# Designs tried in a protein design chat: VH-VL binders against Intron-encoded DNA endonuclease ai2b (ai2b). Part 36

Target 1, 262 residues: Intron-encoded DNA endonuclease ai2b (ai2b), of Dictyostelium discoideum (Social amoeba) (o21044)
Amino acid sequence: MRIQIEKDQLGWVAGLLDSCGNIMFSKTHVSGNIEIKLKLTDYECLENMKTKYGGAVKVSRTGTRYRLNHSEGLKKLLEDINGQIRIPVRVKKVKEVCEKNNIEIKYPDKELSLDTAWLSGFFDGVGSIVINQTTLENKKQLVLTFNQKNNQILIKIQRIVGGNFYINTNTQSGKYKYALYFTSKEEILQLYEYFKKYPSRAYKNKRIGLIPQYYELQTLMTSIHDNQLQETLWKKFMIQWDYKEIDEIQSGEILKQKGVIR
Below, E stands for the ipSAE of ESMFold2; O stands for the ipSAE of OpenDDE; V2 stands for 0.75 times the mean of E and O plus 0.25 times the DockQ between their complexes.

## First folded at step 22 (VH-VL; framework fv_iratumumab)

Design w2 (from w1 with heavy chain Y53H; at its last read DockQ between E and O 0.65; V2 from the best seeds 0.76)
Fold by ESMFold2, last read:
Structure w2 (fold): chain C 262 residues (1-262), chain A 123 residues (1-123), chain B 107 residues (1-107)
Amino acid sequence: as target 1 above (262 residues)
Amino acid sequence: QVQLQQWGAGLLKPSETLSLTCAVYGGSFSGYYWSWIRQPPGKGLEWIGDIYHSGSTYYNPSLKSRVTISVDTSKNQFSLKLNSVTAADTAVYYCAREVDILSGSDTYAFDIWGQGSLVTVSS
Amino acid sequence: DIQMTQSPTSLSASVGDRVTITCRASQGISSYLTWYQQKPEKAPKSLIYWASSLQSGVPSRFSGSGSGTDFTLTISSLQPEDFATYYCQQYDSYPYTFGQGTRLEIK
């Protein structure tokens, strides 16, 4: 097995677990279990987890869930992510499950770097990439975000890739208070180069792949003065971009393949 | 036994620069955030900012325009500069070690403090 | 900034009393709260971390509770060495902030 492929996957797994993983204990699962919930369209990346570590993937009308409580697979996953978990609640739980599985917990450097897939996995759990319509007609703005309930990890991300903070003053329980967002072409292209090295494994990867085309089209629009042509070119691009339409088609296909709907 | 010793300015005039240095003895400098915290006489504690051994900093927004925190890893020291002081900056200034779960301890605290330095800015 | 508000600002108590100090955060901070004890002319000393976990060497008469926005420090049977000022501090988000303090005085 090639070591570079495993290292890329290991960082991504750790980042995903940090962003949206749950670790649970019970009398019947004293060694612990790990659960990851994602959107239905991200079923395939959870199947990749199942292939590597075992466990189960459950698909329903509302999403996809991966669970791992098999002791051999759990131990392998723990060893693979050891020293890469950063979010305090997750580190505390990973420490507990490592102790129950006789694995000495390791800790990462407190400063983040771009030499791992961790940020890509983290983005897949809590990130978004969208195109907003500005108040000017046919004027678009590409926005990439990382969402969190506190600012600690976002500040560390900002140190390595930039970005600006947005603070939501009207949050409800379970909603994100903070976002680190990117609208600068320079910063987004730096992230694009990172994702080239450490790909997203969520459906968001399709949008990431379109980033260069977005900027090429944006530049072309400065020389086009025909509103009909501008609208036509953006409409064609947005068909490729529209994660909602693609997401709905793939969700239905996955559910049909799994026998959940007809 | 990890200890922090601090030294620097005691009495300042308005508009001068406050400068304090903190040295770390008997333990590792690398792998921790190092903080400056101040306490005006008879009042509570205000966190000024921290620094990692790499030089990465975060400053309290209330002071950000005037504060600089720096490290000298060859001497296991970190320092505080606060520009353009006024009487409102009169306080005991502490350096402190910040621990979090990535320090390998379950403690989340400023667990080791310097002895404190009273800085007085004349009116 | 997350505002930390302590109550009461001061209180008087006798040795043997049960004492309760509260701390309220202006937004949810989960359990990311540390309690400190500070005696006159000394640096603060941490007592409780993670809202409810005792620091090593801290007597079991100290306990902490709470999650989210409302937290409590309790001293179950006050001892002479417990007369001090107590601070809560959140470490959920930058900048780190302290409560204004609760001065515990001998009656």
Scores: ipSAE 0.724, ipTM 0.865, lowest interface PAE 1.3, mean pLDDT 86
Fold by OpenDDE, fold request of step 25:
Structure w2 (fold): chain C 262 residues (1-262), chain A 123 residues (1-123), chain B 107 residues (1-107)
Amino acid sequence: as target 1 above (262 residues)
Amino acid sequence: QVQLQQWGAGLLKPSETLSLTCAVYGGSFSGYYWSWIRQPPGKGLEWIGDIYHSGSTYYNPSLKSRVTISVDTSKNQFSLKLNSVTAADTAVYYCAREVDILSGSDTYAFDIWGQGSLVTVSS
Amino acid sequence: DIQMTQSPTSLSASVGDRVTITCRASQGISSYLTWYQQKPEKAPKSLIYWASSLQSGVPSRFSGSGSGTDFTLTISSLQPEDFATYYCQQYDSYPYTFGQGTRLEIK
């Protein structure tokens, strides 16, 4: 589903660029080249970008990539995100692109807040929503995470929404060292309320929509003493949670059917 | 010219609470993070924590349990409290202005510093 | 925490000398590095930000280079007023951390 990026949702573009964007300059692209990479399942995010600003989307088994390097599209995008970029190194690059396109750079004038779609865009780029199962206690724990190589932006997020930090000390575990994670019902519901106003545009939005049902189920479980019944109810929920479609999307079959890839 | 002036008690006994205040003159208090940094005699610098003009704080985890930073926007002041002090807390304490993107610049630095306050913890 | 290690801890030089101070981060910090100069009984003064950008009002004899984990502060021609202690500081991640300092003394 292609969702139009409306004026009040432009923060999403900024958040997405901050989370997973790369700005480059080359001999062939003197005015700048904006690149965004996402998982294959989130190709629609980039298609929405293409619809709004132009550019090109490449889809492969390893992921999806958006590139924007033509002047008209760059100017439009810059006008939309100017003043909303939060990561310093990204701001620096945006400034360079603005200069090349005769646009005056704007800086954010206040701390991060929940009154724009920036956090939603950022979450779509580097966020995760999962249910962990504790082996010993057989407890199910909903976890929302924001991942990053450095914690500066995560701390800024923590200032407004809370959460806890996990530091990945395993160098083989991935590219992100820091994770801001949420496990408390109060914090997660706060985020849910935010996402109601500024919805995720990624595939993970389906899971976000299931957050209320998750807690309802948890509450119900406290009144159920039959383990078999509990298991049955969880399985039913997990069928909704576990997108079987993800496998199909990853296989490329659905994308072919949708005409996204040939 | 923006200047920071700081004051507070310089001599404490163990277990007492350190209290320092920093006032901003000649410039805007709004739009900046304000930090506390300390330097033990003959040693390097340790960042304690910061506060945004609106009151948002972050503390060094090593001191988080004992540190409180507050702001009084009506007075253009921010303060540091450090509980349960020991000899290890003996240092020159500095308040500083943190420049970042919220300052309307792509610069990052502590660009304005207070004069420093020597706090000695002695039994 | 990100550990910042400076080298050397101290050095002696003469006026007119080229001086180089290094700073190493325990992990990659991109260019999130600031250099400070501190004179006795004074607060530190920022010299270079973004690893290589000269702070306004700082003489051009000061320069910075590096990215990732290894950084260098260079004074092309040492002046009498440059004898001080120098610190690197990372702002890649909280908590902000400083190097242990490099004391530059007159030979």
Scores: ipSAE 0.865, ipTM 0.934, lowest interface PAE 0.7, mean pLDDT 92
ESMFold2, look of step 22: ipSAE 0.686; ipTM 0.844
ESMFold2 (binder alone), look of step 22: mean pLDDT 89; pTM 0.921
OpenDDE, look of step 22: ipSAE 0.861; ipTM 0.935
ESMFold2, look of step 23: ipSAE 0.576; ipTM 0.799
ESMFold2 (binder alone), look of step 23: mean pLDDT 90; pTM 0.926
OpenDDE, look of step 23: ipSAE 0.807; ipTM 0.906
ESMFold2, fold request of step 25: ipSAE 0.625, 0.706, 0.654; ipTM 0.811, 0.858, 0.817
ESMFold2 (binder alone), fold request of step 25: mean pLDDT 90, 91, 90; pTM 0.918, 0.928, 0.918
OpenDDE, fold request of step 25: ipSAE 0.855, 0.864; ipTM 0.927, 0.928
ESMFold2, last read: ipSAE 0.638, 0.706; ipTM 0.821, 0.852
ESMFold2 (binder alone), last read: mean pLDDT 91, 91, 90; pTM 0.930, 0.927, 0.921
OpenDDE, last read: ipSAE 0.864, 0.861, 0.859; ipTM 0.934, 0.929, 0.930

Design w3 (from v2 with heavy chain Y53H; at its last look DockQ between E and O 0.67; V2 from the best seeds 0.00; counts 0 for: pae E 2.4 > 2)
Fold by OpenDDE, look of step 22:
Structure w3 (fold): chain C 262 residues (1-262), chain A 123 residues (1-123), chain B 107 residues (1-107)
Amino acid sequence: as target 1 above (262 residues)
Amino acid sequence: QVQLQQWGAGLLKPSETLSLTCAVYGGSFSGYYWSWIRQPPGKGLEWIGDIYHSGSTYYNPSLKSRVTISVDTSKNQFSLKLNSVTAADTAVYYCAREVDILSGSDTYAFDIWGQGSLVTVSS
Amino acid sequence: DIQMTQSPTSLSASVGDRVTITCRASQGISSYLTWYQQKPEKAPKSLIYYASSLQSGVPSRFSGSGSGTDFTLTISSLQPEDFATYYCQQYDSYPYTFGQGTRLEIK
């Protein structure tokens, strides 16, 4: 999915950078170097970045990386995201890069809202959408999640979109301690409406698009008393939803196209 | 030049409700988070909660069940209510302005404080 | 909640001395740390933000360092007006939390 980043969607770039961007300086890149790392399945997100700003995209077995360090592209990107960065550590780095490039830093002038594509970009970086099997009633539960090491930005998101907090105290992954998750149909559908206006540009957008169908199927299931038919319908849906295998296939194709594997 | 002035009852009995108000003078109320912080006599500081000028709030989980923070944008004021007070709630209460990226700065601090209000809970 | 532990709880020093106060967070907070100075019957005043950035108007004898979990406030040459209680505060996660304070007294 290559979607051109329109002027009213520039918040997506800011959100993505806030969620998974890295800004660094080195002897070779004194004006700054911006890197964004994503899963291989989200390769197109970075291609969209490259199309707009230039730079380079690298594909590997473990993921994909966007790098931007040339002056013209960097300045353009900075101008587009200026005033939209929300994560403190990112704001500090953006400020440094702006100074190096003679750009006046701008700060957000209002609380986070759903009037920009920032949340969409942020979701593409650190969000997930999954269906879990519940233990109690053998129900399939749709869950949207935002993950972070700290809860500050998640709290600010919660203030505008709702959701519940989960603290991951037991996982050894150490990657995310806090999760803002959504299981309520009402809240999820509100997010869906938001994504209609500010679409996800990651592979997970396919699942976002299936949200209405998920609820329709859930409703339909309540009227079906044939267990075999229920199972068949669910399996059919999950074929569309479960892109894990699809992801592997697509990833393989991308790797081949990029010459990483034969 | 920006100043916070706070007022409210200083002496309460157990089970009563603490009520304090903070007014902002000489600066913009909009665009900031506003916090309440308390300090028991001779002890450290405890953050109670904050509110954005739009009314969005977050409370310290330790006090969430008893705390309400509200705003009156027409008066550039925000208020604290703490229900069911006990002796443990005896403290100097401060209102403060949070400075962050929304304020057009890369500073992250409580940069402006009220004068503090001593609230004593005694039977 | 993130626990902030300061050391020492109290410290006696003389004018001209180099003073160091430490703050440890129970988990990584990057550089989201602010140092405050509080004098008796006054509200705290911010000194250092983002672990090492000097607040406007604060004398250069104050400095901050550290990242992750361990932080340090240093006064290079103690002045008479520096005798006060100092607090660290994390700005990483809600709820915001403060250290227990370090009382700096004249020797």
Scores: ipSAE 0.500, ipTM 0.816, lowest interface PAE 1.2, mean pLDDT 90
Fold by ESMFold2, look of step 22:
Formats: C-alpha cells, structure tokens, sequence
Structure w3 (fold): chain C 262 residues (1-262), chain A 123 residues (1-123), chain B 107 residues (1-107)
C-alpha cells in the first residue's frame, strides 16, 4: 500500500483533531487511541484519514466515527501533527501520547497563521456556513461561523481574520456557548481566498464554492425589477445551496452501502 | 530564574493617564502572553488584558475603551496606559507572565508576578 | 463574563484542622481553574492549577478537586503559615475572572 504525505493535509488533520478529536487510553491501547466523530455525510473525509493512517471508520444513523489505535499508524499521525495542536485539552492528550510513543512533543507559536490548513480543518469540525432570511425585509445574509465552548481560540482567530462574537445565553444541551461569525462581504471573501488555498474536506466545501456566485447574484438583484425573475434566479441558486436534501440522500446511500439499513 | 520588575507613576489626578512599565529579566520574552492585573485596596483581582510579543492584544471589555498595552521587544518590556482615570482606578497594579499548556508544561496560571505598583487617584 | 463565587468569605480554624474552600463558576469551565494564595502586601502565588495539580514547591497538604462549575481547595492539616487570602481564577474564557477571595485566619 502506498501512503502519500501532503504538506497541506498535515495542518488540516491537526485542525480537525483540535476541533473534535478524542484521545483515550485503555488497558488494550496503553499507547493511545484516537477517535473522531462527524456527520454521516462527512464519511469520505474520515475514509481519507483511514487511507492515510489506517484504522477503521464506522457508520450509524447518527453519524460516522474514525478510530486509530495501531502503533504504526498512530506514530505516523503524531509525527505529522507534531507542533500543530493548540487546543488545551488536545495538547495535553497529545503530549501524553507522544511520551508513550517516544516522540518529543513540539509546540506551535501561540499566534495563529493562515499559512497552514489548520483553520480549514478546525472549520470542518466546528464551523458552518448558512444563508439567513428575514420575512420582514426579505433580505438574505450569508453567515460563516466558528463554534466553541469557550472563547479562547475564537479570540485568536479573530485577531487574524476579524469577525464578531455571538454568545448564546439561551443555551441548550450540546450547544456551544460562543460563536465567531462573519457577515461582511470583505471578511467572507478573504476567508474564501484562504479556503481556495486550503480547502475544506467536509460537505461544507460545496457551499464555500458557491460564495462568489452568491455575491454576484446579490448584486444582480439590485438591477432586476421583475419579481418573478428574482424568485426564479434565487430558486435555482438555492437548489444548489440547500444541501439538506442532498445530505438525506447521501446518508441513505452510505447506510445502505455499509449495511446499516436493508 | 525569570523576574518581573515594574515602575511608573504612583499618584495621579482625575483625568490623567496611568502609565506603568514592566521589564522581564532572566528568561525569554518571546512565546508568552504578558498580562496586567489590578487589585483595589482590600478587594479582589481584576484582569486588565494581555499582549503577545507580536503586539497582538486582548483587553477586558470593561476597560477596553481606556486601555492600551504595548511591547518593546528590544528591551524585553511591556507597558500599560489607562486613560481618564478616576478614584475607582486606585489599585495595586501587577504585571504577570501568563502560561498555558503550550509553554511546555500542563499549568494554566499567572506563574510569575511583578512586585506591584500602588497607583492612587486623588479624590 | 464568567462570575466566580467563593464560599466562605472568611473562616477561622485551628492548627491541624482540615479546611475546605469552595468556588463556583457561573458556567462550565471544565478544569480550567487555578487557586492562588495571597499574603498581606504581596503578589498572589499560584498553588494549584488545572483544578487539582499542585504547583512546584507547594506542600502536599494542599489539594484541589472539581470540574465543571464546582471546585474545592482543601488544606488537610492546617499550619500557622497558611494564614492568607485564597482566590480562585478561571482560565476557560476571556476576560479571565477571579473569585472575591476567602480570608483564612488561624485560631
């Protein structure tokens, strides 16, 4: 089997682990066990990790899970992400795993950089991109968001790319309290240029690719005075944008392919 | 052994600008966040803000409109300015080193503090 | 802002007593809590970080426990030099915030 190591993917893997990775120890896996859980539609990016490092991917009706526990794959992953993990609970666990595998831990600069794929991997774990609508003004607003339980990493992201905070004071079980969000065209296009260089590997990448078309259509709407034409053009765009229908179809296909249904 | 020494004005009139400087000796200036923290007499501690050697800052929202923290990396120093002071700004002001897991340990603390500077704003 | 509330505000105890000081956060802070000891006219000194880990050079009679919103500092056998004010501080989110303090007086 041939394993490719790509410089851009190293940062993406670290960002994904920082956002949603779990590192555990057990009697049978004393040197470490890494687990990542994502939406079912993001199955392919976890399969890409399996191809690169080995391990297993499991699917269920509630999501998909990557698990890596064999020593050779674990050491390769650790060497690839060394010096790139920055979320405190993950750094602590990665330090423990590195010590158990005789790897000297390295630490990143505390200031974030846009010259790596780290932010793209982090976005794939905890980010979102949506179009909001209000019935009163009939205005559409593109919103890109990073979510977290505390604001520390979000403030470090804000220092390099801007954005505004939202604090969810009406919290529910499982919801993040903090969000760094972007609504400015200038800020979102700057992030779009970053994602061109360091692509999202989640299903969200389909929406990221539509960002320029969204703004072109929004500008065109200021010159169109035919209500029916406006509705038709937005309907065509929203068919491509609204991945909920696509997400349900792909989830069913993955579940059938993996024998979870039928 | 890392040490912090601080200096600056002790007695101010209302509306003046508080200015304090902290120097870092016996250790690396780069790679740490550097904080200012104050303690009104007989009261608890309030975090003012921090700075990284790059010049990147974050300020407590309660003070953000009046505070400026700056660095001079050539001198291993960082400074605090607080504009438009009132009697409520009377406090002992401390500089401190902020450490986290990325500092090569598992600690989260202000592990090294300056000696403190009493700043009194006349009534 | 995350509010940190300590209890009790003050207490007196005898040498050899086991004392417990509590700290409650207004929202979950995981284990990102540090305990400080401050003696009169001196800067605070960190005792316990990450809720339960002893700082180097701190006597083993000091211990910390808790996670989430509820935390305790325990001194298992009080010594005369333990007279001080104790503060908790959260490191979970900006702005960092401190408890109002607990004054420990040896009876």
Amino acid sequence: as target 1 above (262 residues)
Amino acid sequence: QVQLQQWGAGLLKPSETLSLTCAVYGGSFSGYYWSWIRQPPGKGLEWIGDIYHSGSTYYNPSLKSRVTISVDTSKNQFSLKLNSVTAADTAVYYCAREVDILSGSDTYAFDIWGQGSLVTVSS
Amino acid sequence: DIQMTQSPTSLSASVGDRVTITCRASQGISSYLTWYQQKPEKAPKSLIYYASSLQSGVPSRFSGSGSGTDFTLTISSLQPEDFATYYCQQYDSYPYTFGQGTRLEIK
Scores: ipSAE 0.541, ipTM 0.777, lowest interface PAE 2.4, mean pLDDT 86
ESMFold2 (binder alone), look of step 22: mean pLDDT 91; pTM 0.928

Design w5 (from w1 with light chain G28S; at its last fold request DockQ between E and O 0.61; V2 from the best seeds 0.74)
Fold by OpenDDE, fold request of step 25:
Structure w5 (fold): chain C 262 residues (1-262), chain A 123 residues (1-123), chain B 107 residues (1-107)
Amino acid sequence: as target 1 above (262 residues)
Amino acid sequence: QVQLQQWGAGLLKPSETLSLTCAVYGGSFSGYYWSWIRQPPGKGLEWIGDIYYSGSTYYNPSLKSRVTISVDTSKNQFSLKLNSVTAADTAVYYCAREVDILSGSDTYAFDIWGQGSLVTVSS
Amino acid sequence: DIQMTQSPTSLSASVGDRVTITCRASQSISSYLTWYQQKPEKAPKSLIYWASSLQSGVPSRFSGSGSGTDFTLTISSLQPEDFATYYCQQYDSYPYTFGQGTRLEIK
């Protein structure tokens, strides 16, 4: 799944940075330090970043982290994402990095659209795709979700693709987390069409690819009156849906870090 | 210098529809979000909703069911409609320009305001 | 919705005084805060954005500070034209919300 980031997919980098990037400055890294954290399953996303811009990828039990702080890499990345960052605090930080690297900041010139890979990158950073199952009714519901600490960017997304909002409250901190979610077939299929053009680069892309099959199966279920057959078909689908390669990725990376393999 | 000029009926009866229009002069209409904000007499400010120049809208949930904001790009105008008004809707209504990254800056504010329109709802 | 609470609701001061107004958000809004000045029968005027960035044309006696939930607007030396009502506004999340306002009056 290691795919080179093509020119028409540079928006993905911007979206990823917007969704889960952190930009910091220190005495050691005056020109800036860009950090991106993802789940372990999405290790390849960061490897793709490393391949393109350099930097370092660290793997832990809790996730994977990409860091970029050398001048050449920063400049290259900034060149690619400049003018595509959408989250205000991120824009502010990118501006600072640009200034430190003698690059003029650029701003988006139009509202968020589906003609770039930005949403794909954003989804890879903070999105989820799941099938919820209600035990009592055996109801299966496909759900795509975008998560964020504030709803500003989510509203911008909603303006173009729709969706609904719910709020999660952290009981310990009292902080809110916003989620834009999609459950309607129409909206989800629209997103699917988008992802066909601008594919997810994360592990969740496997599930995205199964969206048509999900709906096909749903339709088929309406014509099947045998409950056992229905269950069998769903189980078969869910095996594909739940398939994970995380252990292989983790093992491989650990071995690399230990110097056992190249 | 960018200027907003707004107009519309100032006196309404309950259940009627509030209608205000805001026109932009001396600057670009495109590239901006445009907001409506109201202020009841002697009270604070309430954000009603906004619209991007191309027509994308978002409304305050408190008013969503009654509010419609529209644009006429050919005239550099945007409008507010508020249905089923009550006395609680009595306020000075302002149109305003939202400055954000789409405006080519990292400034975030309502930087340009209309002169305000007093709308009184009375039986 | 994010609630913005200003303190005090009103205050009296004299020309030359140092004045501080506070604004508290019901949840963290990072630095997504703008301060406005409103004079009677006039529309609000933006003073400070990003909690601490001075708008163009605004006198340097105005300053803002804070991050997260607590913010302050400071006027280092009050001038006659500064007597007005001040509002904080968050733009972290929709819907945008304002504080209830702080009326600054002449002592």
Scores: ipSAE 0.855, ipTM 0.921, lowest interface PAE 0.7, mean pLDDT 92
Fold by ESMFold2, fold request of step 25:
Structure w5 (fold): chain C 262 residues (1-262), chain A 123 residues (1-123), chain B 107 residues (1-107)
Amino acid sequence: as target 1 above (262 residues)
Amino acid sequence: QVQLQQWGAGLLKPSETLSLTCAVYGGSFSGYYWSWIRQPPGKGLEWIGDIYYSGSTYYNPSLKSRVTISVDTSKNQFSLKLNSVTAADTAVYYCAREVDILSGSDTYAFDIWGQGSLVTVSS
Amino acid sequence: DIQMTQSPTSLSASVGDRVTITCRASQSISSYLTWYQQKPEKAPKSLIYWASSLQSGVPSRFSGSGSGTDFTLTISSLQPEDFATYYCQQYDSYPYTFGQGTRLEIK
């Protein structure tokens, strides 16, 4: 989504960098290089970064990459996110790049709040929103999740918005050992209100926009006795929810526009 | 320059409540997590829990049902209460400052400790 | 909980020796590891943080290495004041946990 990054939304950039930003140094990029990789359908999100800070967006069949290594744009981005980076390994790298660019690093309060866009940017990198089938036919469950390797930031998120922990003791990769998940209507609607104020800029924002309709449909189902009608209404909603056909068409258009396919 | 001083009762009977207080001198109380850590005689260290200066806590699950950590920002103090003690709770108890990179410090641990308080629970 | 296992449990050495102490975590803790030194009847003192970074005021003969699950504390030339008990501690995830300790004794 092309939602411009206004001054009160700069926390979104910080949250995205905290979740999936790469900061690198080399002989070629002695002042630092910032890289963000997202799905191909998030191309417009990265183009907004390019418009604001400069740099380059590259697309391929496997995804979209934003890269910023120009000194002027890098300093602007660093100044915009300064005092908002929270994840220790990311803070360490941001501190180093700030020093190389003569920027005095600032630190956020260690307690997280909902008065910034940080959580929205963080969700865009490590979050998910899905609908699962339960053990009952035609019963569905909306699930919103934050994934992490350790529990520290998830505990801070839980203090603000609730949720339950899931600990995966059996992952082969071990990449995301912890998840904070939400199934409560009250908790998910609280997050929906937050996202109205601080929008997601990932393609998953389409699912966030459907949250009210999900609960409206769930309530309607308590008054419908016709199983075929129930299934038809859910099928219609799930077409919007899955966005697979829309995603494939948009991906083809992006690839054609960028010369990857003819 | 920052110093932690701790005090509280040293001898308890089973089922009583352990109560210790730690005061922070010569530095900022705000912006830090403050921890309690204990060490049974001749044994290793066990982290009990921490509190942020704003009042947010996390307690070690092994002790969670019995532990309360509180803060008094007007006095730059934080306290430990451990209910229903037994002989197994006999230990030296330490308060400590928790630091990380968000503290603007290079240290990533408990960088300043109180002097320790021996608490003995009679059997 | 993340279990931290140190080896050896105790070690005898002479002044001037090179000494290594190891610490293993039950799951990856990245580099979120701190080493402490504790002398009798004293609070622990931090030596090394972030697995390999030397705390200010700590002699350069101390060094740390490792990431993931396996970590090492090294004293390159042992001095009389280094005889103490050493602990590793992870701060990757709550609850924070310590190794059981390694006593370093004078031979």
Scores: ipSAE 0.699, ipTM 0.857, lowest interface PAE 1.5, mean pLDDT 87
ESMFold2, look of step 22: ipSAE 0.635; ipTM 0.817
ESMFold2 (binder alone), look of step 22: mean pLDDT 90; pTM 0.917
OpenDDE, look of step 22: ipSAE 0.840; ipTM 0.919
ESMFold2, look of step 23: ipSAE 0.624; ipTM 0.823
ESMFold2 (binder alone), look of step 23: mean pLDDT 90; pTM 0.928
OpenDDE, look of step 23: ipSAE 0.850; ipTM 0.926
ESMFold2, fold request of step 25: ipSAE 0.689, 0.647; ipTM 0.844, 0.833
ESMFold2 (binder alone), fold request of step 25: mean pLDDT 91, 90, 91; pTM 0.930, 0.925, 0.928
OpenDDE, fold request of step 25: ipSAE 0.714, 0.850; ipTM 0.870, 0.922

